# VHH binders against Methionine aminopeptidase (map), part 15

Target 1, 301 residues: Methionine aminopeptidase (map), of Saccharolobus solfataricus (p95963)
Amino acid sequence: MTEDELNKLLLAGKIAAKARDEVSLDVKASAKVLDICEEVESIIIENKAFPSFPCNISINSEAAHYSPTINDEKRIPEGAVVKLDLGAHIDGFISDTAITISLDSRYQRLLDASKTALEAAITNFKAGLSIGEIGRVIEKVIRAQGYKPIRNLGGHLIRRYELHAGVFIPNVYERGLGVIQSDSVYAIEPFATDGGGEVVEGKSITIYSLKNPNIKGLSSRENELIDFIYTRFNYLPFSERWLKEFSTNVDELRNNIKNLVKKGALRGYPILIEIKKGVVSQFEHTVIVKGDSIIVSTKSL

## First folded at step 4 (VHH)

Design w3 (framework vhh_gocatamig_d2)
Fold by ESMFold2-Fast, scan of step 4:
Structure w3 (fold): chain B 301 residues (1-301), chain A 120 residues (1-120)
Amino acid sequence: as target 1 above (301 residues)
Amino acid sequence: EVQLVESGGGLVQPGGSLTLSCAASGFTFSYYDLAWYRQAPGKKRELVAGISSGGSTVYMDSVKGRFTISRDNAKNSVYLQMNSLRAEDTAVYYCAAGRYYEWGLSYDYWGQGTLVTVSS
């Protein structure tokens, strides 16, 4: 990577960490999820970056993929375990980070399980190491605390304007995943649960991305929306909340999104829920591998 | 060493049947979504059928009711039963194994392909 590219990755990480650490203090019972995520996204924008994906706020057995909708009224329940997952980008150079906040002290060990697994994974992270060995480390730490890792979620290789660039960092030992490469960027994201250790897709879809901008047979309005999306977000995930400049008619907007998903132009991301409705904790950092150096771009400073 | 090895392709008459098999090794098969893709000369590679780690299936419209995808986790294998074959089904068929990540499904492993020719 160039010095300019590295500087953009570092700045994106710093901005995401700032937003994460400041807004986590506002996660409390009865707070609106919309207010929390709009605060995250506004901090990112005021610091001259853009969200790399919509702020996710996932509660209890929800592991991922809930971002608030337009005029969302959802509130944080009493005693909730809340995953705050967010990222920033500068010119497509991406950061991705998450923390869990518990409003119930009984879940502190569950939080410690994924937190210490993340730290152990980073300590062992180096170019040339088998990716499956990171999964082994994560699994060992989580199971030692008496919890299960979520085996069908994990971290990922990040490239410019690509949140997931074709390499999986597992939360359990797995063969055949290749080796950690130098001059590369990875998200490492252990998930721990008191449930079954697997997620399934729920029915709610609140996050979308561009899948195919060249579908034939679209109306002129549908093509206008695709062009708007590509110009603003590239192939990165987006929220309907970010489309207000395209249309102020919420029903029109939602109908267009639904039709474009059906036609294969957009991808929808269903919420991910623990299979036995177990409580989920998650911690995540973005790490930059440069020669023998491991740089945690999203670490608090 | 990771491998996906297709078998079962060949020449068949219109209206005939073939069963394609894909044997996998070197990864934890049960965690992966499996798919069959095909590519005819001059065309893009297209998804024919998919089966998730949980057993849910998806099919291309032109093969619905004619093709059936299945998996056997004990044998690390995925199958495509093809009935009522048509000339337009002629293509190289590829087995692919993928996994759902936070922001999308990625196919990490691909076989070398097996040729299916439907003609008299």
Scores: ipSAE 0.013, ipTM 0.333, lowest interface PAE 8.2, mean pLDDT 90

Design w4 (framework vhh_7ubx_2)
Fold by ESMFold2-Fast, scan of step 4:
Structure w4 (fold): chain B 301 residues (1-301), chain A 120 residues (1-120)
Amino acid sequence: as target 1 above (301 residues)
Amino acid sequence: QVQLVESGGGLVQPGGSLRLSCAASGFTFSYYDMTWVRQAPGKGPEWIATISSGGSTMRDDSTKGRFTISRDNAKNTLYLQMTSLKPEDTALYYCAAGRYYEWGLSYDYRGPGTQVTVSS
């Protein structure tokens, strides 16, 4: 990792933390999810970064992968448990962070479970440690609070323009996941639930990424859209909201996206829902491993 | 170390059959969705089939009548039974191990592949 690369990672973390901390104060009953995520993304852009993925607002049993759509009318319900998940990048150097806000005091212990699991994971995070041992730490903390960790979600290795670079940081003990490496960037993200401890795919898809730009048999307009996507977002996740400069025709955009997913040019990310519809909490930080040092790039100022 | 090692490829005549194997080691095989992918000369990778950790299968419509994916968790091995092979099936076949992450199904590990050549 060069000094320039480290500086970009630190700045991306600082910007994401700023957006997270400021916008979390606007998470309240009746607030539009669209307004919340547009504010997050606006703060990131105003600070000379770009979103590394669309702002996610996941409510109650939704664990991940809901970003508001064009003209989205969805509002935060009374008593909601809300996961605000966002990230920034500078020249592909990525940050990723999340917090849970509860509008229902009965769920404070559920929030504490994933929050204290994140703190324990970071405390134990070091180069050379087996990745599965981080899962053991997270699982122990969450279960001690009377909740289940979500087994099939977890953190991930981050590389330049790669939000998920092929290494999984589990929320339960698993063998064979390798060791934490120096000069590496990881997202650590415990999920806790009062449900079954597993997510399944829902039917809604609001987040996409470029999968294969060289699919055959595409129309000229479909190829133009792929070029637009690659130029602006590389292989990072994006929202249809970010395609307004390509077309103001929402039906055209949605039809083209759907067809490109079907043809394998784009990946869609279905909303992830707890298997028993249990309430889900999540906290997440990006950590930089530099020799013996652990730097939490997304920590509050 | 994590390894995926494919075997069972070779030269076969049109209409023939082959069974590919993928031996996995170094990770908890039963926790992973397993996939077969092929890549023909001069073409991009083409997904063939996935079998989930629970045993559910998803297959590409163009091959699902001729190809069957299966797994043996006790042996940490993935299989692809191929029948009625065509010249168009000529490709390098490789297995991949993936699982759901925050950003969807990721193919964490990939083998080097085994060559299938169907000549006529």
Scores: ipSAE 0.018, ipTM 0.333, lowest interface PAE 5.7, mean pLDDT 90

Design w5 (framework vhh_8h5u_2)
Fold by ESMFold2-Fast, scan of step 4:
Structure w5 (fold): chain B 301 residues (1-301), chain A 122 residues (1-122)
Amino acid sequence: as target 1 above (301 residues)
Amino acid sequence: EVQVVESGGGLVQPGGSLRLSCAASGFTFSDSYYDMGWYRQAPGNQHERVAIISSGGSTNYPDSVKGRFTISRDNAKNTGYLQMNSLKSEDTAVYYCAAGRYYEWGLSYDYWGQGTQVTVSS
């Protein structure tokens, strides 16, 4: 990692933390999820970065993968437990962070479980340590508080323009995951639940990424959309809300996206829901490993 | 319906090479977001990850096989591979192919093969 690369990672982290901390104050009953995520994304852009993925706002038993759609009318329910998950990038150098806000004091212990697990994971995070041992730490903290970690969700290695770079940071002990490397960037993201400790896919898909830009048999318009997507987002996840400069016709846009997913040019990310409909909490930071130094790029300032 | 099936196992001498194949059916690597991995299980042990390849092409290996094993995928053939070089007696195990959904934040293996035996002995 060069000093220029490190500076971009640090700045992306600061911008994401700023957006997270400012917008979390606006998470209230009756607030539109669209307004919340547009505010997050606007703060990122105003600070000369780009979202590394669409703002996710997941409620109660939803763990991940809901980003508001064009003209989305969804509102935060009374007493909701809300996961706000967002990230920024500068020239592909990525940050990824999340916070849970509870509008119901009965869930404070559930929030503390994943928050304390994140703190413990970071404290134990060092080059040369088995990745599975981080999962052991997270699991121990969450279970000690009477909750289950979500086994099939976890953190991940981050590379330039690559949100998940093939290394999984588990929320439970797991063998064979390798060791934490120096000169590497990781997202650490404990999930805790009062449910079954697993997620399943729901039916809603609101987040997409480019999968294969070279699919044959596409129309000229479909190829234009693929070129637009690649130019603006590379292989990073995107929202239909970010395609306004390509088309203001929502029905045309949605039909093109649906067809490109069907043809294998785009990947859709279904919403992830706790298997027993348990309430989910999540906290997440991006961590830079540089020799003996562990730098939390998304820490509040 | 949906499955992954391993092939290419066998007996090999220390220092030798083997290439394992993992054929997917009922889903397609090219039009799904499945990551794939290879796991092994020696007698008396749990499954241990040997290699993973993400839908985006990123690879990861534990230190025990790093530099000796190479994972790859051919989306057009709907097949994954594990090239195993410089084999050691401790590589003796049943090798399993697994395919899981690429979650933006994690990897979950939904499909497991039946396993293929690799024996390294002189």
Scores: ipSAE 0.015, ipTM 0.260, lowest interface PAE 6.5, mean pLDDT 88

Design x11D (from g01 with S107D; framework vhh_7d4b_2)
Fold by ESMFold2-Fast, scan of step 4:
Structure x11D (fold): chain B 301 residues (1-301), chain A 121 residues (1-121)
Amino acid sequence: as target 1 above (301 residues)
Amino acid sequence: QVQLVESGGGVVQPGRSLRLSCAASGFTFSYYDMGWYRQAPGKQRELVASISSSGGSTNYADSVKGRFTISRDNSKNTMYLQMNSLKPEDTAVYYCAAGRYYEWGLDYDYWGQGTQVTVSS
């Protein structure tokens, strides 16, 4: 890792933490999810970074992958348990962080389970340690609180313009995942639930990424959209809300996106829902590994 | 060493049945979502069926709904695909895959070598 690369990772982390901490105060019953995520993304851009993926705002049994759509009318319910998941990048050097806010005091222990698991995972995180041992730590903490970790979700290795770089950080003990590498960047993200401990795909798709820019047989307009996407977002996830400069016609955008997903040029990411509709909590930090020490790039200022 | 080994492929007449098996080793099978993909010559690989880590949720491609059934036995580290009413257009190499969600969708970490299914008269 160069000093310039490290400085960009640290700044991206600082900007994401600022957006997270400021906007979490606006998570209240009846607030529009669109307003919350537009505020997150505006803070990131005002600080001269870009969102590394669309702001996710997932409620109750939704674990991940809801980003507001154009003119989204969805509001936060009374008593909701809300996951706010966001990230920033500078020249492709990525940060990724999440916090859970509960509007129902009965879920405080569920929040404490994933929060304390994240703290324990960070304390034990160092180069040379088996990745499965981090899963053991997370699982032990969550189960001690009377909840289940979500076993088919977890953290991930991060590389430049690559949010998930092929290494999984589990929330349960698992063999064969390799060892934590020095000079590497990881997201650590415990999920806890009062449900079954796994997620399944729902029907809503609000987040997309470029999959194959070289599909044949596309219209001129479809090729223009692919070029726009690659130029602005690379292979990082994006929202239809970020395509305003390409077209102000919402129906045109949605039809083009649907067709490009069908043809294999774009990937859609379905919402993830706890299998038994259990309530889900999540906390997440990005960590930079330096031998026996780490830097938590997304820690609160 | 992580391995996924497909078996049960072969040559059959239209309207017949085959049962594919995928034997897993070297990882904690019960933690992974599993899927069957297929690839015919000159075509892209497509998802045929998927099953959640517990077996509590399944999904099928429209082309196979009502004909194929996916199942798993976590005690045996094995996944199955029961293929009924086979058609010539089902001819492909069938791959099993094991994956999990990395926040941004189901990524398949492990793939088998594939097993050939040929449906011809």
Scores: ipSAE 0.465, ipTM 0.755, lowest interface PAE 2.6, mean pLDDT 92

Design x11T (from g01 with S107T; framework vhh_7d4b_2)
Fold by ESMFold2-Fast, scan of step 4:
Structure x11T (fold): chain B 301 residues (1-301), chain A 121 residues (1-121)
Amino acid sequence: as target 1 above (301 residues)
Amino acid sequence: QVQLVESGGGVVQPGRSLRLSCAASGFTFSYYDMGWYRQAPGKQRELVASISSSGGSTNYADSVKGRFTISRDNSKNTMYLQMNSLKPEDTAVYYCAAGRYYEWGLTYDYWGQGTQVTVSS
């Protein structure tokens, strides 16, 4: 990792932390999810970065993968437990962070479980340590609070323009995952639940990424959309909200996206829901391993 | 060393049944979502059936709903696909796969070598 690359990672982390911390104050009952995520994305762009993926707002048993749609009217329910998950990039150098906000004091222990698990994971994070040992630490902390970690969802290695780069950071002990590498960037993201401890895919898809730009048999309009997506987002996840310059016809846009997913040109990311509809909490930081140093790029200012 | 080993393939006549098995070793099987994929000559690989890490949730492709049943035994580190009322269009190489949700989606990190299923007279 060069000093220039490190500086971009640090700046992307600082911008994401700023957006997260400022906008989390606006998470209230009846607030529009669209307004919250547009504010997050606006702060990132105003600070000379781009969102590394669409702002996610996941409520109660939703663990991940809800981003508001065009003209989305969804509002935060009374007493909601809300996961706000966002990230920034500068020239593909990525940050990724999440916080849970509870509007119901009865869930404070559930939030504390994933928050303290993240803190413990970071404290134990070092080059040469088995990745499975981080999962052991997370699992121990969450279970000690009386909750289950989500075992089939976890953190990941990050590379330039590659949000998940083929290394899994578990929330439970697991053998065979390798060791933490120096000169590497990781997202660590404990999930805790009062449910069954695993996620399943729901039916709603609001987030997409480019999968294969070379599918044959596409219409000229479909090929134009693929080119638009690649030039603006590379292979990073995107929202239909970010395609307004391509088309102002929402029905045309949604039909084209649906067809491109069916043909294998785009990947859709279904919402992830706790298997028993348990409430989910999550906290997440991006961690840079540089020699013997551990730097939390998304730490609050 | 991670291994997924499929077995139970073969040649059968239409309307018959086969049971595929996938034996897993070298990782904590009970933590992984599992899936059966198939690939027919000249076609893209497609997901046939999937099962959550606990076995509490299953999903099927529309083409096999009501005919195929996926199951798993975490104590034996084995996943199964019971294939009933087989049709010629079920002819394919069947692969087992083990996956996890990285932040952005289910990623199948481990794959078997495949087992051939042929449905013909």
Scores: ipSAE 0.458, ipTM 0.756, lowest interface PAE 2.8, mean pLDDT 92

Design x7A (from g01 with E103A; framework vhh_7d4b_2)
Fold by ESMFold2-Fast, scan of step 4:
Structure x7A (fold): chain B 301 residues (1-301), chain A 121 residues (1-121)
Amino acid sequence: as target 1 above (301 residues)
Amino acid sequence: QVQLVESGGGVVQPGRSLRLSCAASGFTFSYYDMGWYRQAPGKQRELVASISSSGGSTNYADSVKGRFTISRDNSKNTMYLQMNSLKPEDTAVYYCAAGRYYAWGLSYDYWGQGTQVTVSS
């Protein structure tokens, strides 16, 4: 990792933490999810970064992958447990962070479970340690609070313009996942639930990424949309809300996205829901491993 | 060493059945979502069926709903695809895959080498 690369990672982390901490104060009953995520994304852009993925707002049993749509009218329910998940990048150098806000005091222990697990994971994080040992730490902390970790969802290695770069950081003990490397960037993201401890895909898809820009048999307009997407987002996830400069016709835009997913040019990311509809909590930081140093780039300032 | 090994493919007449098996080794099978993909000549690879890590949730492509059944036995580290009422359009190489969610969707980390299914008319 060069000093320039490290500086971009640190700045991306600082900007994401700023957006997270400021906008988390607006997570209240009746607030529009669209307003919350547009404010997150606005703060990131105003600070001269770009969102590394669309702001996610996941409520109660939703664990991940709901980003507001164009003209989204969804509001935060009374007593909701809300996961706010966001990230920034500078020239593809990525940060990724999440916080859970509970509007119901009954869930404070559930929040403490994943928050304390993240703190314990970071404390134990070092180059040369088996990745499975981080899962062991997370699992022990969450189970000690009387909850289940989500086992099929976890953290990940991050590379330039690659949000998930092929290494899984588990929330349970698992063998054979390799060791933490120096000069590497990881997202650590414990999920805790009062449900079954696994997620399944729902039907709603609000987040997409470029999968194959070289699909044959596309119309000129479809190829223009692919070029637009690649130029602005590379292979990073994006929202239909970010395509307004390409088209102001929402129906045309949605039909083009649907067709490109069907043809294999785009990937859609279904919402992830706890299998028993249990409530989910999540906390997440991006961690930079640089020699013997562990730097939490998304730490509150 | 991670391995996924498919078996049970072959040549059958339309309307017949085949059962595919995928034997997994080298990883904690019960922690992974599993899927069957297929690829016919000149077509893109498509997801046929998927099953959650516990077996509590399944999904099917519209083209196979009501004809194919996916299942798994975590005690045997094996996933199955029961294929009934086979059609010539089902002719493809079938791949088993094991995946996890890395924040931004299901990533299939491990793939088998594939098994050929031919439905001749």
Scores: ipSAE 0.486, ipTM 0.753, lowest interface PAE 2.5, mean pLDDT 92

Design x7H (from g01 with E103H; framework vhh_7d4b_2)
Fold by ESMFold2-Fast, scan of step 4:
Structure x7H (fold): chain B 301 residues (1-301), chain A 121 residues (1-121)
Amino acid sequence: as target 1 above (301 residues)
Amino acid sequence: QVQLVESGGGVVQPGRSLRLSCAASGFTFSYYDMGWYRQAPGKQRELVASISSSGGSTNYADSVKGRFTISRDNSKNTMYLQMNSLKPEDTAVYYCAAGRYYHWGLSYDYWGQGTQVTVSS
């Protein structure tokens, strides 16, 4: 890892932490999810970075992958448990972080479970340690508090312009996942639930990424949209809200996105919902491993 | 080290049944969502059926609903696809896959080599 690369990772982490900490204060009953996520993304851009993926607002049994759509009217319910998940990048050097806010005091223990698990995971994180041992730490903390970790959702290795770079960081003990490498960046993201401990796909798709830019038989306009997407977002996830500069015609955008997903040029990401509709909590930090040093790039200042 | 091995494919007449098996080794099978994909000549690979890590949730392509049943036995590290009332349109190479959700989507980390199913006289 070069000094320039490290500096970009640190700055992306600081900007994401700032957006997270400031905007989390605005998560309250009746607030529009669109307003919350546009504020997150605005703070990131005003600080000379770009969102590494669309701001996610996941409520109650939703674990991940809801980002508001153009003119979205969805509001935070009374007593909601809200996951705010966001990230920033500078020239593809990525940060990824999440916090849970509960509007219902009865869920404070559930929040503490995933928060304390994240703290314990970071304390144990070091080059040369088996990745499965981080899952063991997370699982023990969450189960000790009477909740289940989510088993089929977890953290990940991050590389430049690769939000997920092929290494899974589990929330349960598992063998065969390799060892934590030096000069590497990881997202550690415990999920705790009062449900069954696994996620399934729901029906809503609000987040997309480029899958294959070289599909044949596309119209001139479809190829222009692919070029726009690649130039602005590379292979990182994006929202239809970020395509307004390409077209102000919402119907045109949605039809083009749907067609490009069907043809295999774009990937859509369904929302993830706890299998038994249990309430989900999540906390997440990006961790940089540099030699013997463990740097939490997204920590609060 | 990680392996997914499909078995049970073959040549059958329309209306007959086949049971595909996928034997998994080298990972904690019970933590992974499992799926059966198929690819017919000249077509894209498509999801046929999937099953959650616990077996508590299943999903089927519309073309196979009511005819195919996916199941798993976590004690044997094995997933099955019971295929009834087979049609010529079911002719394809069938692939076993094991995956999990990474922040931004379901990623199938492991794939078998495939097993051929041919439905003809």
Scores: ipSAE 0.461, ipTM 0.756, lowest interface PAE 2.6, mean pLDDT 92

Design x7K (from g01 with E103K; framework vhh_7d4b_2)
Fold by ESMFold2-Fast, scan of step 4:
Structure x7K (fold): chain B 301 residues (1-301), chain A 121 residues (1-121)
Amino acid sequence: as target 1 above (301 residues)
Amino acid sequence: QVQLVESGGGVVQPGRSLRLSCAASGFTFSYYDMGWYRQAPGKQRELVASISSSGGSTNYADSVKGRFTISRDNSKNTMYLQMNSLKPEDTAVYYCAAGRYYKWGLSYDYWGQGTQVTVSS
């Protein structure tokens, strides 16, 4: 990678870590999910970056893919286990990070399981290592704490304007996943649960991305929305909250999004829920592999 | 070597049944969500049914709900699609697929070659 590319990755990581660490202190019972995520996104923008995806705030058995909607009234429940998952990009050079906050001391060991698994994975992470061995490390640490890793969810290779670039970093041992490459960027994200150890899709969709900008037979307004989305977000995930400059009519926005998903122009990301509704913990860092160096771009400041 | 091999397709009259099988080898089958996709002549490939890695959760396209049943046997590394009350509009090549979630979506990593289902009227 070039020095300019590396500098953008490092800065995106620093900004995401700042937003994560500052806003995590505001995660408390009765706090509005909307306020939390808008604060995350505001910090990122104030620091001259853009969110690489909408701030996710996932509660208890929710593992991923909930971002607050326009005028969302959802509040953090008493005793909640909350995953705050966020990222920044500078010119498409992406950071991705997550922290779990527990408002119930009974779940501290569940948090420690995914946190220590992430630390162990990073310690073992190097160019030339089989990717499946990272899964082995994560699985061993989580199971030693008495929990299950989530096996059908995991980390991923990151490329410019591409959050998942076709390489999976597992949370369990698995053969045939290839080798960690130098000059590459990875998200490592252990998930631990007291449930069954897999996720399923729920019904709600609050996050979208551009799938096919070349769909035929769209209305003029639908094409204008696609152009707006591509110009501002590229193929990165976005929230309806970020479309306010396109239209302040919430019903119009939601109808257009629904129609564009139906026509195959947009992709929706259903919420991911633990199969037995077990509580889920997650910690995540973005790791840059540069020769023999492993750089955690999203480490705490 | 990763393989997904579909079988059980054929020609059948409306109202009849077919059972498709997908035999998997070369990967840890029980770690993967599985799905059946179909592609009708002149149309895009669409998801028909999916099943979670444990078999504990299933999803169906609205067009097949109540008529098709997806199942899997992890001890045999095999996934099935029981297709009842078949209609001419079910005519398509049926593909099995194995995938998993990244943070930003379900990606199907492995695909079979497809098996033809023709419902003549």
Scores: ipSAE 0.535, ipTM 0.784, lowest interface PAE 2.0, mean pLDDT 93

Design x7Q (from g01 with E103Q; framework vhh_7d4b_2)
Fold by ESMFold2-Fast, scan of step 4:
Formats: structure tokens, C-alpha cells, sequence
Structure x7Q (fold): chain B 301 residues (1-301), chain A 121 residues (1-121)
């Protein structure tokens, strides 16, 4: 990792932490999810970075993959447990972070479970350690507080313009996942629940990424959209809200996106929901492993 | 060493049944979502059916709903696909896949070598 690369990772982390910490204070009953995520994304852009993925705002049993749509009217319910998950990048050097806000005091212990699991995971994180041992630490902390970790979600290796670069950081003990490498960037993201400890795909898709820009047989308009997407987002996830400069016709955008997903040019990311509709909490930091140093790029300012 | 080994393929007449099995080793099977994919000559690989790590949720391609049933036995580290009322259009190589949800979709981290299913007139 070069000094320039490290500086970009650190700055992306600082900007994401700023957006997370400032906007989390605006998470209240009846607030529009669209307003919250547009605040997150505007803070990132004002600070000379780009979102590394659309702001995710997931409520109660939703664990991941809900980003507001164009003209989204969804509001935060009374007593909601809200996961705010966001990231920034500078030239593809990525940060990824999440915080849970509870509007219901009954869920404070559920939040503490995933938060203290993240702290314990970071304390134990070092080059050469088996990745499964991080899962063991997370699982132990969450179960000790009376909750289940979500076993089919977890953290991941991050590379330039790659949110998930092929290494999984589990929330439970698992063998055969390799060892933590130096000169590497990881997201660590414990999920805790009062449900079954497993997510399933829902039907809603609000986040997409470029999968294959070279599909044959596309219309001229479809090719123009692919070029727009690649130029602005590379292979990083994007929201339909970020395509307004390409077209102001919402129906045209949605039909083109749907067709490109069907043809394999784009990937859609279905919403992830706890299998028993249990409430989910999540906390997440990006950590940089540089020799013997563990640097939490997304720590509070 | 991680392995997924498919078995149960073969040549059958239309309307008959086959049961595919996928034996898993080298990882904690009960933590992984499992799926069956197929690829016919000249076509892209497509998801046929998937099953959650607990077995509590299943999903099917529209073309196989009502005819195919996916199941798993976590005590035996094995996943199954019961294929009823087979049609010539079901002819393909069938692949076992093991994966997990991550924040950016279902990751199929492990793939089998495939097993041929031929439904001939």
C-alpha cells in the first residue's frame, strides 16, 4: 500500500464517519428515509468524495439493501430500530460504515450486543490471525448478551473499486476462511438479532451495479445508459436517484434498469430480511491492516 | 479442502423423475445458503432453486415451480433437488453452489463440477 493510497483510505473513512455521525442525529419517527439518505450523500459530496454505495436505511427486520427510490415517501415508524449504512470513496479507495439507532429503549441491549462485538473484533484483529477466530469473538459477545449473530452476513475484504473482494469475515466461528493479511482493508460488521439468526432475500430491489458492460444486442439507449453508469460509478453500487442527469423520465429509467438486469448487464441487490422477522442491529467499521498497525478509518472524529 | 460433489444425473424420458444430490465437505455446511444452477448448450447459467442455511426458506425459477423441490439435510451435509415431470427443456448440466448473503448480494463461494441431466424424446 502506498502513502497516497493510505491517505485516500483515511480521508474516505473520515468523510463517511462525519456523514454517519451528523445524520444519525436526524433519525426520528416520521422522518422521510429519502431525506436522511440525501443528507448523507450530500455531506459526502460536499467534502469532495463520492458515495461508495447508496446510503442504506434498513428498519426493524430489514438487515441490508434498502436505499430510497426517486420520490420515495417511506417514513421511519414510531419505535423503529434503524440501520444507517453508508460509505465514501476517493478514486475508488473505499470506506464502509454503519450505525444502529433505536427509537425504542427496549432494544438498547440488542444494539449493545452488535456494538460491543465490533469493538471486541477490532481489539483482536491482526495480520496472521485466522479469520474464523474473529467470527468466534463476535459470536461469543453477541450470544453472551442473549441474542443471535446473523450467520449468513458478515464483513468483507475491500479493494479499489471493489466493495466485496472475495474474503468473508464471519459473525460466527467458521474454519477454512484463511488468515488476515497485511496491506489489506476489511469491513467488520457484526449483525445481532432477536430472531432466527439468518437473512433471506425479499422482493424489493433498490440498488444496482454494473456486471457486464459488453453485452451484445443492446439498444442504442441501453448502451448510452451503460456508458453513463461506468463513467460515473465504475463497478460500484448505484441508486436510480443518481441517474436523473441521464433521464428525468422515471418510467424510462426503471424499464431500462429492469431490462439490463434481465440481460445480465446489471446486478440487482434484493433487500435482506431476518428469516423470522426478528429485529436486527448492526455496527460496522472499515479497518486498514498495515504491518502491525490496525487503523480504524471510520472511527468518530 | 472444500468440495461440492453432485450425483444423480442421467438420461431419462419426458415425464419421469430424477433426484440430484450435492455432498459438501470442508466447510460448515449449516451456515451456507445452497443453490442449484443449470446451464444448457448455448445458454447462460441460470438459478433453478435455492434454500436458506436453516432450510426455512426456498426459492424457485418460474420454469420449475410445482415440478422441482429443493431440500437439505444439515446433519448429512447434503442438499437435494427432486425433479418431477421432466421436460426436454430441463436438459442441462446442473451445478451445486454454496454461498452466503453479504451486504451486496448472495455470494456463491463454492461450486461443484456439475452433473448432466438429459431429457430425450
Amino acid sequence: as target 1 above (301 residues)
Amino acid sequence: QVQLVESGGGVVQPGRSLRLSCAASGFTFSYYDMGWYRQAPGKQRELVASISSSGGSTNYADSVKGRFTISRDNSKNTMYLQMNSLKPEDTAVYYCAAGRYYQWGLSYDYWGQGTQVTVSS
Scores: ipSAE 0.501, ipTM 0.752, lowest interface PAE 2.2, mean pLDDT 93

